# VHH binders against p49116: the designs that were tried, part 241

Target 1, 238 residues: p49116
Amino acid sequence: EGPLLSDTHVTFKLTMPSPMPEYLNVHYICESASRLLFLSMHWARSIPAFQALGQDCNTSLVRACWNELFTLGLAQCAQVMSLSTILAAIVNHLQNSIQEDKLSGDRIKQVMEHIWKLQEFCNSMAKLDIDGYEYAYLKAIVLFSPDHPGLTSTSQIEKFQEKAQMELQDYVQKTYSEDTYRLARILVRLPALRLMSSNITEELFFTGLIGNVSIDSIIPYILKMETAEYNGQITGAS

## First folded at step 13 (VHH)

Design y33 (framework vhh_enristomig)
Fold by ESMFold2-Fast, scan of step 13:
Structure y33 (fold): chain B 238 residues (1-238), chain A 119 residues (1-119)
Amino acid sequence: as target 1 above (238 residues)
Amino acid sequence: EVQLLESGGGEVQPGGSLRLSCAASGFSVSSNHISWYRQAPGKQREWVSTIYSGGRTNYAESVKGRFTISRDNAKNTLYLQMSSLRAEDTAVYYCATLSEYLRQFGDYWGQGTLVTVKP
């Protein structure tokens, strides 16, 4: 059958709006996040196993896991995005809103806790020095999750997830042969992704889309786009 | 405060030319990837052209050699120069960054600028 992922699926290159504005704003954050979301959807679309499941299953899988894929993408692209700078700007804005009584304290606390969890996740991935192959397979494990409610073809999805797990194991054992427990350390990070609220992710990164369209509503359109349109959107030189 | 405003549409004969404008406020056109899209009556939205922050351009196959995307950094304005217009180019034209384009998938559109190619 051949491998689940090819070398082309390992490359994951985000092109940022340039330059970063002097004063960080909602537009810059939303544009950057939209590019990462689009790249993540395009990555999933390009996997032959994913396409083999059919359009309805593809839509259901991505709707169920987009926040997990997006968060893995944030961790992988944290340096390119200057994610720490973006999160610091959001925290500063929230602290000013508390002082001026513009937002409820309970809501701000929830959002700040989400930011801290996100930063902890990204820091843990950085400390583990997760490479491009490992990120690709972690995204595949997340994408091919058979346990989301309402899924059909769960047996095929489970087989693809197991194939992703096996190929990740083979890669880690060959590449990091000296580190017996590396795979276990990587895999135990994944459950934290499901505890991160997709609603709070939308509020933090997609504020410009809130009220007009939800990420859930965008997903079917992105997955049905033609390759030429993808190339028009994501192939920016810097 | 971030806004893109389209203008320059109108009625033209086949083979005619029009220049569309997209005036930006709240961000710099020179620093962003900005695209032109169109939606013809009864058809799906189509990507037309993109200009990248570095100045590189890209075009849909249907418009290559006929349309030219450009920008004026001093005026903070994006342009689409259309030549050799055909009946199939009849559409409402929109300009957007990627995030604004994705927002419009929920069937939300600004007014755009209407181009009608009539004999």
Scores: ipSAE 0.361, ipTM 0.701, lowest interface PAE 2.5, mean pLDDT 85

Design y34 (framework vhh_enristomig)
Fold by ESMFold2-Fast, scan of step 13:
Structure y34 (fold): chain B 238 residues (1-238), chain A 119 residues (1-119)
Amino acid sequence: as target 1 above (238 residues)
Amino acid sequence: EVQLLESGGGEVQPGGSLRLSCAASGFDVSSNHISWYRQAPGKQREWVSTIYSGGRTNYAESVKGRFTISRDNAKNTLYLQMSSLRAEDTAVYYCATLSEYLRQFGDYWGQGTLVTVKP
């Protein structure tokens, strides 16, 4: 068969609500995050290998890895999102909440640690100057993770992950031939994604959905959408 | 409070026209992608049309050439102009941004505005 990813899978364009409000609010952050989540789901659905695994497996994979895909998307789209500005506003809010006793100290500490881990991850990716091809393959590696509990077709998932790793290696070695250790520097960043709590990601970016719907619960609905409806909501494609 | 409030629905005959309104408060319609959705009795919600922050528009195949989405930035209001209405257009119509659409999974969709096409 041909390559796992095509050039169409390298394109990852986030459209932000604009202009950014004078004072960042829950609605703007949630709308921005929802667009990135939806773009990430659309990206995954467009991969023929992903489609070949079937609906039930697709749902299980995305439910297991959405936080890793979302975090990679945050890093890739950090400039478009003005992510540093969003995180600074959240930090300021948390500091004010401590003074006003609106949140427990333990919870604030957990959220702050998550923000620091997220900032460190995004800074490391920016410093490495990860390109669009590299991001596409990193997203494929985390998507095709065979080690999540309850998965079926784990041997096929593992083969797709290995294919993603092989194609990333081939790309990096050809494009950055003079930088012998680039692939190793990139891959060593991936374990950090597993240390970031999906619950805290929901609290930071999807607070407008909390109490009514969880990301885990909406994933099956998004994955079942007709392609035309999907495109009409996020891409504006013909 | 961020709110979108639909109005303008009613009863029309086949081939008739109707204009729906969606009044926004708490955010600017010009800075967001805003969509119209509809739900007919006993059927799933379906996407109808979107106007993007840059002014570009998109439509579901079933309504192309018959419906026109627009906005008035000064009034902070979204519109759906419907023409050549058919019996299958009978539904409750809703407007939402993407995050509001996602929130509707597990939530009450809101009142919307009812459009009934009667012979």
Scores: ipSAE 0.559, ipTM 0.807, lowest interface PAE 1.6, mean pLDDT 87

Design y35 (framework vhh_enristomig)
Fold by ESMFold2-Fast, scan of step 13:
Structure y35 (fold): chain B 238 residues (1-238), chain A 119 residues (1-119)
Amino acid sequence: as target 1 above (238 residues)
Amino acid sequence: EVQLLESGGGEVQPGGSLRLSCAASGYTVSSNHISWYRQAPGKQREWVSTIYSGGRTNYAESVKGRFTISRDNAKNTLYLQMSSLRAEDTAVYYCATLSEYLRQFGDYWGQGTLVTVKP
């Protein structure tokens, strides 16, 4: 009946922690990333189509795609986060660790390759000047992915993904009518998201999580949070 | 210095069971993440199972319901209990840690232990 996303779903405003410290540390990075993750989960659960799938399906979908949603969020909020500065600091730390022989070279190589893939993805999105509507629909396309193993209700999920694709196409054709190939350029960026390791993303951005918890373990908790708790996490209010 | 030593590999008949062990030194199994991986001849290394610092476990789809990951905190040892073994489970099995990139140590791998499921 109605559109899959409303104007409220286009709004995606990240509030950063208190001023960036002079020397970046795992706690600042983790706090920033946690706010983005919480904002992304809150965004997903606000979609009526998502709610219609039911709690078990919602949990399974988000557990399967959180890394893709998070990466899109990193690209969208790269300027607000000063993501390039964060990644440069991590790269500098890893290079110094190699030179000082403190960390495994194989692990450093894996992490560096992930950072380069992430930088390339964010740069490609910036060069395309992806707008808020396009980000919202790209997030919807990855959220409503019917092809993850173990999912139920795959026909309904596929229907919502197709609706997201159709609405993105309509938006791009209307708004960027002069650029016939824009939609194709945007969509060919999506497969790269599935090549990025969720374990390495967790290592890079969530190493500072208290309580030795994994992202998989906190997703059901975040999805069940009441609005007041979500607002507290997003703004950093205690 | 972190060291991981796998043991328990061997030859087994299809449908059989085997328990692998990974003894860790310089790394606290109870408070960190630790995983099992395997590599079959001519194939890429694949993830099998992880036990996370909080005690949660994950399994690859191909082994779910047949393999069980566990740890003995007092012995600082990781285990993989394998049941209903198939020819496709033939591989060298490796124990591996998950590092924190901002700490003074990285990922570590054991030397591996061979599991052969006889046709």
Scores: ipSAE 0.007, ipTM 0.137, lowest interface PAE 9.1, mean pLDDT 82

Design y36 (framework vhh_enristomig)
Fold by ESMFold2-Fast, scan of step 13:
Structure y36 (fold): chain B 238 residues (1-238), chain A 119 residues (1-119)
Amino acid sequence: as target 1 above (238 residues)
Amino acid sequence: EVQLLESGGGEVQPGGSLRLSCAASGLTVSSNHISWYRQAPGKQREWVSTIYSGGRTNYAESVKGRFTISRDNAKNTLYLQMSSLRAEDTAVYYCATLSEYLRQFGDYWGQGTLVTVKP
């Protein structure tokens, strides 16, 4: 059959709210994160192998892995987002919350540890100079994870994950032939994604949504959205 | 902090015209992508139109050629000019950025502005 991903699935272009405000606020951060989340789910939905699994399986997979996809997207789009600036603004907000006694020191510590893990992950990916094809296949590997509790169709999911792994191997061997251990260095980064709390990701990037709706609860609606609506939100046209 | 307030809805006959307004506070209309959405009784919320920060516009196929999205930067207000209205255009109309739209997927329902097309 053909490859798991086409060139259209390698393309991952985030359109930021523009211009960036002089002083970052919760709305700008949440809007930017929402666009990345939307782009990530649109990317997943456009994969023929993903479509073939059916709507129930699609919803279960994205619910299980949205935080991993989102974090990979943050790393991939770190420059476009000025992610370091966003994280600095979040840290500043947390310091103000401590002074106003709005958050406990223990909660601040948990959130700060999450930020450090995120920065380390993004820095690691930047040092490896992960390219667009590598990001696409890493996203496919985490998307087609057969080992999440409660999944059905696990044999088919595993088949697609293996196909993603094989195509990533082929790509890396051909493109980076001199670096014998590159694939291993890339793959050992993936376990760190599962250590990142989706609840803390929601608190940091989706503060405008939490309390009204959780990311888990909106995933089924976004995945069932018509293609024209996706295009109106994230790809745009004249 | 951020508030978008819809107005201009009403009852019109088929083939009529109506202009909706969306007054923004806490954000700059010219600096953001802002969309119009609608929800008819018993139906899913649907995207209608978007104006992008750069001034480009996009429309759902069902309204293309009949609706025009625009903005007045001095008034910080978004508009939706609707013409050749049909019974199927009957809905509550909302304006939102993407993050505000996603927030509405819960039990939260903004007030919006009601458009009723009746012979």
Scores: ipSAE 0.477, ipTM 0.756, lowest interface PAE 1.9, mean pLDDT 86

Design y37 (framework vhh_enristomig)
Fold by ESMFold2-Fast, scan of step 13:
Structure y37 (fold): chain B 238 residues (1-238), chain A 119 residues (1-119)
Amino acid sequence: as target 1 above (238 residues)
Amino acid sequence: EVQLLESGGGEVQPGGSLRLSCAASGFTVSSNHISWYRQAPGKQREWVSTLYSGGRTNYAESVKGRFTISRDNAKNTLYLQMSSLRAEDTAVYYCATLSEYLRQFGDYWGQGTLVTVKP
């Protein structure tokens, strides 16, 4: 029927809370992460193919892949977020927690391994110089993943994923015609997203946000959010 | 610990006025973007107004010209001045930051403050 993504789906502009505090705190990190999460879900909602799957399928897909979408968003928006500064602050906090014997050594090890994996992923994407079109299609490939447990409409989801893969291939071959192996280098980065724990992402970026409510629980509400309400949530100071 | 406590609701006649208050603790109102939300019986929670840290305000189309959001930095309190109230303004009103708005979505959250517009 037409392309899966249009030029409007390439635009991904994160508005950061302002001003940035002199010392990073949990609230600033959580608000920044929440804005990225909202932007990512709003981006997904704007795709006609996604809308065509229906509300129940949309909710199930985003619940299954929000961590992968969020991580791709972190990589794409790393500069505007000053992500390296945020991660350094988190590491410093964890090192202090180790010294004060407040967290189990096993849990701290898991969290530090997650941060290392996240840093390596973001660095690999930066080194590959992934552009806005490539990010849009990678997010679409992740969003239309038919292989998560419990999904319905898997045949239609798989067709949309294959369409995303084909359109990415066409784009890369035309735009980076001199780099024969670029597509392969990009696609082999995707499996790393599945190795990252959504529970640890939630702990690192949403600790001040999620008290008695998980991100899985709030996804339906974010997806139902009207444009005016969404803009009210993410609009920063003038 | 971040806490927001709503108050000031009650029964009012159409065309009447009420001022809602939101007392904040554990964070500073002047340094954060804080919003009012409402939930009418049988409807989804909807955004009403936001006061940004820089002093700018934004309003849902249904309340523009009738509601005014403001803050008192010394009291660390957010206000919603409601005028020309209509039956469709009947709802439980909540204040929230971005993080608190998301935290309030779930099976359990605070009571808010009830506004009832009765003829």
Scores: ipSAE 0.000, ipTM 0.198, lowest interface PAE 12.1, mean pLDDT 81

Design y38 (framework vhh_enristomig)
Fold by ESMFold2-Fast, scan of step 13:
Structure y38 (fold): chain B 238 residues (1-238), chain A 119 residues (1-119)
Amino acid sequence: as target 1 above (238 residues)
Amino acid sequence: EVQLLESGGGEVQPGGSLRLSCAASGFTVSSNHISWYRQAPGKQREWVSTMYSGGRTNYAESVKGRFTISRDNAKNTLYLQMSSLRAEDTAVYYCATLSEYLRQFGDYWGQGTLVTVKP
C-alpha cells in the first residue's frame, strides 16, 4: 500500500564518457547510449513492485519496453547527452550515404523518418517542461504495460500501471494546480513511443556492439548482473 | 571484401609487454577509424583504443598510459603496443573498423588474438 515510487526513483543522473571526442563517432555514441540503457535498467530493477514480479516477468517486461524506456531517457537526458549534436552527426552521415549511393533510398528514408519522430518527441517533452517526477511516473507507466504478448501476471502488472497513473495524477494536480489539462497533454505523448522502431533505435545508437548481438539478447545478462550484485550485498561477509 | 587479421597474442607474465598487429585488406587503414576491442571470458566486449583517420588517438581509462595505438600506412597495418600488463588484461583482442553508423554499411571485425597474463 505504500507509494509505487520513492524520491530515490526520481533521481536519474547520466554520466557521459569523458572527454567528448573532437569529432563525434560511433564508439562515443554507442558508449553514451549503453550507459543510458544500463541506467534505465538499473532504475527499473530498483523498484520494489518490479522486483516483486520475479526474474522471468522482469526480463519479459524490459524486453518488450526497452525502446520506449530508452527514448524517454533520451528526452530526459537530451541536454546532458547533447542529443541534438548526435542526431545532427547521424543526419550528416545519412546525407553523405545518399550522395555516395551506398544504401537504398528507402532505408535512408525509414531512418530519417525515425530521427524526425525522435526529434519531435523530445521537442514535445521539452515544450511541456516535463520534470523529474513526471519522467519517473511516465517510465513506470511504460514499464508496467500489461498489453505485451506473452506476459504472465498481467493482472498485477495492470494494477502497478494504474497505481503509477494515479500517483502521477496526484502529483500533477498538487504541483501544477492551475494547469487543469497538463496531465492529458503529458499522457497523449506516450502512444508515439510505440510507433518508433526498436530495430532502427538499435542501428542508430548501438551500432558499436559486436557480432550479431541484439539488445533483446543482452537484456537478461544485464538484469542478471544487477541481481548478482544485490545478492552479494545481502549475503555479506560471514 | 574487407578483411582484418589480428596477430601477436600470447602468454606473458605480469608487468610484461606485447605488440598486437592488425593487417588490413580491402580498405586503407589511414583513411578509416580503426579500434581495438577486447573480450575477457564470460564478459561483454570492451572498447580499448581508437586511432582516427586523421591520426588522433583515444584510450579507455583502464589502459591509458600503458597501451599505445599506432599504424604503419605502408604496410596497411594497425598496432597495439601493450606494456605493464596485468592479469585483468587477459582477453581475446579484436581489431575493428566501423565506417558507417548503420550496420548495413558493414562492421568489419577480425577473428581476434588471445592475450593471457599469468601471475
Scores: ipSAE 0.008, ipTM 0.155, lowest interface PAE 9.2, mean pLDDT 81

Design y39 (framework vhh_enristomig)
Fold by ESMFold2-Fast, scan of step 13:
Structure y39 (fold): chain B 238 residues (1-238), chain A 119 residues (1-119)
Amino acid sequence: as target 1 above (238 residues)
Amino acid sequence: EVQLLESGGGEVQPGGSLRLSCAASGFTVSSNHISWYRQAPGKQREWVSTVYSGGRTNYAESVKGRFTISRDNAKNTLYLQMSSLRAEDTAVYYCATLSEYLRQFGDYWGQGTLVTVKP
């Protein structure tokens, strides 16, 4: 029927705790990551096609892809977040943990490898100069992935993914008409997102969430928040 | 350790006024978005008001014009000035950052501060 995404879905504005503390701490990193996660989930729930799939399907899709959405958000908001500074602080903490023999060498290597993959991904996106429309459609492509185990309505999800791909192609061909292979260069970046562990992302960015709360457990609650409540959390809309 | 401690609740008559306080430790109130939430008996928690790191404020429609959020940066304390109180404002009030709000889905938020509007 109409386009999958409107101009309102291209807008993706992260507001950071400011100023950044002189010494980064778990609370600042967790608060920053929580805002990005919240913004990403609220972005997804604002899409009419996503709403049309129903609550159970919405929850299953976001549980399956939140790490991909979050990583795309990190790349898109890397400058606003001073992501390189956050990652450097995490690396310093890990190096101290090696010296204190608090974590196994194998686990630390896995986490460091994840950080390097994240840095490489963000650098590749920056080098390609991905714009806001391209980020919106890439997020839609990963959101409407029909291939996750346990999904229902997979044919409808696939149709929405194909629509996202079609609209991205149309946008790129129109906007970057001289660069015949731009779309291919952008799309080949996506498989790297699926190689990144959601468990390691939680350890790096959400260590400040205490108790038995996990990203998986909070997703249904974020998705059902009222718009006024969302505005109270993260936006300065009025 | 990040800690937020609410105080100032009590019993008031309809149309009365009350000021709630939220004392922060482990982070700077002026550097963060801090919100007030409330939970009435049998209801889910609802957002009431936010002061953003830049000093701008936002309010739920039900409290707009009656409540005023503010902060004292020197005391690292957030306030909620409540006026023209109604029976519907009866609730336990909590202050939180976004990450602390997300933790409430798995964790107990603590005592908060109880506001009771009685005739």
Scores: ipSAE 0.102, ipTM 0.550, lowest interface PAE 5.6, mean pLDDT 84

Design y4 (framework vhh_enristomig)
Fold by ESMFold2-Fast, scan of step 13:
Structure y4 (fold): chain B 238 residues (1-238), chain A 119 residues (1-119)
Amino acid sequence: as target 1 above (238 residues)
Amino acid sequence: EVQLLESGGGEVQPGGSLRLSCAASGFTVDSNHISWYRQAPGKQREWVSTIYSGGRTNYAESVKGRFTISRDNAKNTLYLQMSSLRAEDTAVYYCATLSEYLRQFGDYWGQGTLVTVKP
């Protein structure tokens, strides 16, 4: 049995709509988020262990963890996305909505707390200087989470999560041999991902899709998409 | 506000040519990846071609050498030049960015533009 992830799974290249508009709009944010979501799901479906679980299990896993994968992707691609600028624009819009009484104070507080948690997570990952291999294994640990309600094949999922944890440990110990506590610092960041609401993530980043389409409804279609179709949409962007 | 509107379809004989247009509003065509898709009656939707923000292009195997994707930044319009048309090219053609393509899974795309290749 070979490693869970190969070098091809470390490559995670997000190509943004460019140039960034002077005034951020819903279309730019939604297009950017859609590209990251698509890249994240295609990353997951390319893993042989993930494929081995079968289509129904794959769909259930991604539906359960897409928000955690997406958030890790936001952290990993924060500089490419100019994420701080996007979040600042969202905060400014929310503050203007308070001034004009367009939204309830309780709802705005919920959304602002979500943005703060997201910023705190991304800042912690940046301070730790998480590399591409570490991100790949963190995403694998999140993807192969056996403890989400409604999942089947939990024993096999747990085995793949354990394999991801073991391979991350081996990588960190070899690459950062001088920093004995690095792995612990990295792993304690993961529980924060589950404190972030997928519904609020949808409202912030996928507003342009909201209406008749939810991320839950899109997931099965992305996972069934032919590789050639994916490559035609996103691969080759400079 | 943000919209892509297809036009230029019609009836043509096998071996003929057509040029489809996709007019963008609310964003600039050269800043985005924009793809052409098609759907024939009773068939699944298939990707046809993409022009990337950097100017690179890609094509489905079935249309390579026959179709050319391009854009006119001054007109904010995307084109698909189709030559050597075959009966199997008969379909409704759509243009979309990735987020617009994903939205179609819950909502219908616009009307598209119908291409009919009749012997």
Scores: ipSAE 0.484, ipTM 0.764, lowest interface PAE 1.9, mean pLDDT 86

Design y40 (framework vhh_enristomig)
Fold by ESMFold2-Fast, scan of step 13:
Structure y40 (fold): chain B 238 residues (1-238), chain A 119 residues (1-119)
Amino acid sequence: as target 1 above (238 residues)
Amino acid sequence: EVQLLESGGGEVQPGGSLRLSCAASGFTVSSNHISWYRQAPGKQREWVSTIWSGGRTNYAESVKGRFTISRDNAKNTLYLQMSSLRAEDTAVYYCATLSEYLRQFGDYWGQGTLVTVKP
């Protein structure tokens, strides 16, 4: 039928907590990450194709890919978030934790490697100058991944992913006609998203807000939020 | 400042019933989405139930048919009616607004109310 995504799905505006503190703390980092997570899930929920798959499938898809969607959101909103400053603050905290013997050296190494992978991903996307339409379609390709374990309706999910890929190709060929290899350069970035641990993402960005409750357990409730609650989360309205 | 105060916990035998209360101050219960969570010793915090501002309710699979979430708008209080209690329901129970749950740090949650199911 019609396009998978409309112009309304290209709009992805993160409203940051204000003001940014002089020294970054876990409250500010977690609030910023929470807003991005809610914005990402609200974006997914607004897609008619996603809605058509039904509640159970929607929940399973987002549980499987929330880390990939979140990471794409971090890359897309890196400037608005001052992500490099947030990552530097986390690294500083980890280095101090090593010196004070508060955390395992092996764990700190794993977290540092994850931060490096995240920063390299965001840097690669910035160097490619990925635009809002490209981000929207990359998120759709990630969302409609038919290869996660335990999914039903995999044939329909695969068709939506293929539709996303075709529409991205059409957009890139029309908009960046002078760069024949742009689409290939963009698509080869996506496998890196699956190498990043969702558990480490939770520890870095959500521990202070979620406590010992996993993002996996909260996803069904985020997806069922009413519009006013979503707006409260993404704009910071109390 | 928003405050939520849990009460009603206690010791009960398997198959028993218990009603938990969550008294709200600083906001209106009827205008907010409010949830019950629980944390068993040595385990991660688990979502139990939500009542949405519009009155719709949702439950974790493990408690469906046994627990009922409700609110009394006049008393500005949230309830969790628990029936057919099992040893696995033993936990400290907390209430939180859904948005505040995701914004507040774990150390800012209240003391909760302890439910112990003894065989």
Scores: ipSAE 0.000, ipTM 0.165, lowest interface PAE 14.5, mean pLDDT 80

Design y41 (framework vhh_enristomig)
Fold by ESMFold2-Fast, scan of step 13:
Structure y41 (fold): chain B 238 residues (1-238), chain A 119 residues (1-119)
Amino acid sequence: as target 1 above (238 residues)
Amino acid sequence: EVQLLESGGGEVQPGGSLRLSCAASGFTVSSNHISWYRQAPGKQREWVSTIFSGGRTNYAESVKGRFTISRDNAKNTLYLQMSSLRAEDTAVYYCATLSEYLRQFGDYWGQGTLVTVKP
């Protein structure tokens, strides 16, 4: 029928907390990450196809893929976030934790490996110069993944994923007609998202929330939040 | 440590006024988005007002024209001036940034400040 995504779904504008402190702290990182998570979930809930699946399916989909959506958001917003600076601060904190024996060596190695995978992913996306339309469709492909355990409307989800893939192909072929292999280069990057642990993402970016609330537990509340309340918290103008 | 401490609540008669305060430490109120929320007995938490970095304000329809959000940058304090108070304004009032609001989901509740509008 009509397109899966409209031009309104391409707009993805993150506003950072201000001022950025001279030495990054957990509160600044958590606030920044919370804004990106909120923006990502609001983006998903604005898609008519997503709404059509119903509330229970919507919750299950976002619970399954929030880490992949969040990671794509980190790559897309890396410049506005100064993500490289945030990751360097996290690495410095982890190295200090080794010296103070606050964390096991094995856990620190897992976290460092996650950071290196995240840096490699963001660098590959930057090198490919992924545009806003491409990011929107990659997020849609990730969102409409039919292969997560426990999903019920898998046939409909698969059809929406295929529609996202077709519309991405049409966009890339039209916009980057001279680069025959661009779509393949973009799509081959997506499997790496599933290798990154949501638990480690929570530890790195949401340390201030983990003790009181998990990302999994807040997802239903954010998805049910009214647009006016969302706009009251994250948008500055209108 | 980032902290927001609410004060100024109390008992007031219908049509009365109160000013709530939210004292911030660990960040600057002039540079951040800060919201007021409230929760009435037996009801869901609701958004009341936000002041954005740069000074723009937004209000829930139920309080528009009666409540005014403001800040004193020198005191690093956020205010909510409430006028023409009604029985339905009775609630515990909270101030929060986005990440602090998200931390309140589930079981965590900050101190807040109680406003009771009595006939």
Scores: ipSAE 0.315, ipTM 0.675, lowest interface PAE 2.9, mean pLDDT 85

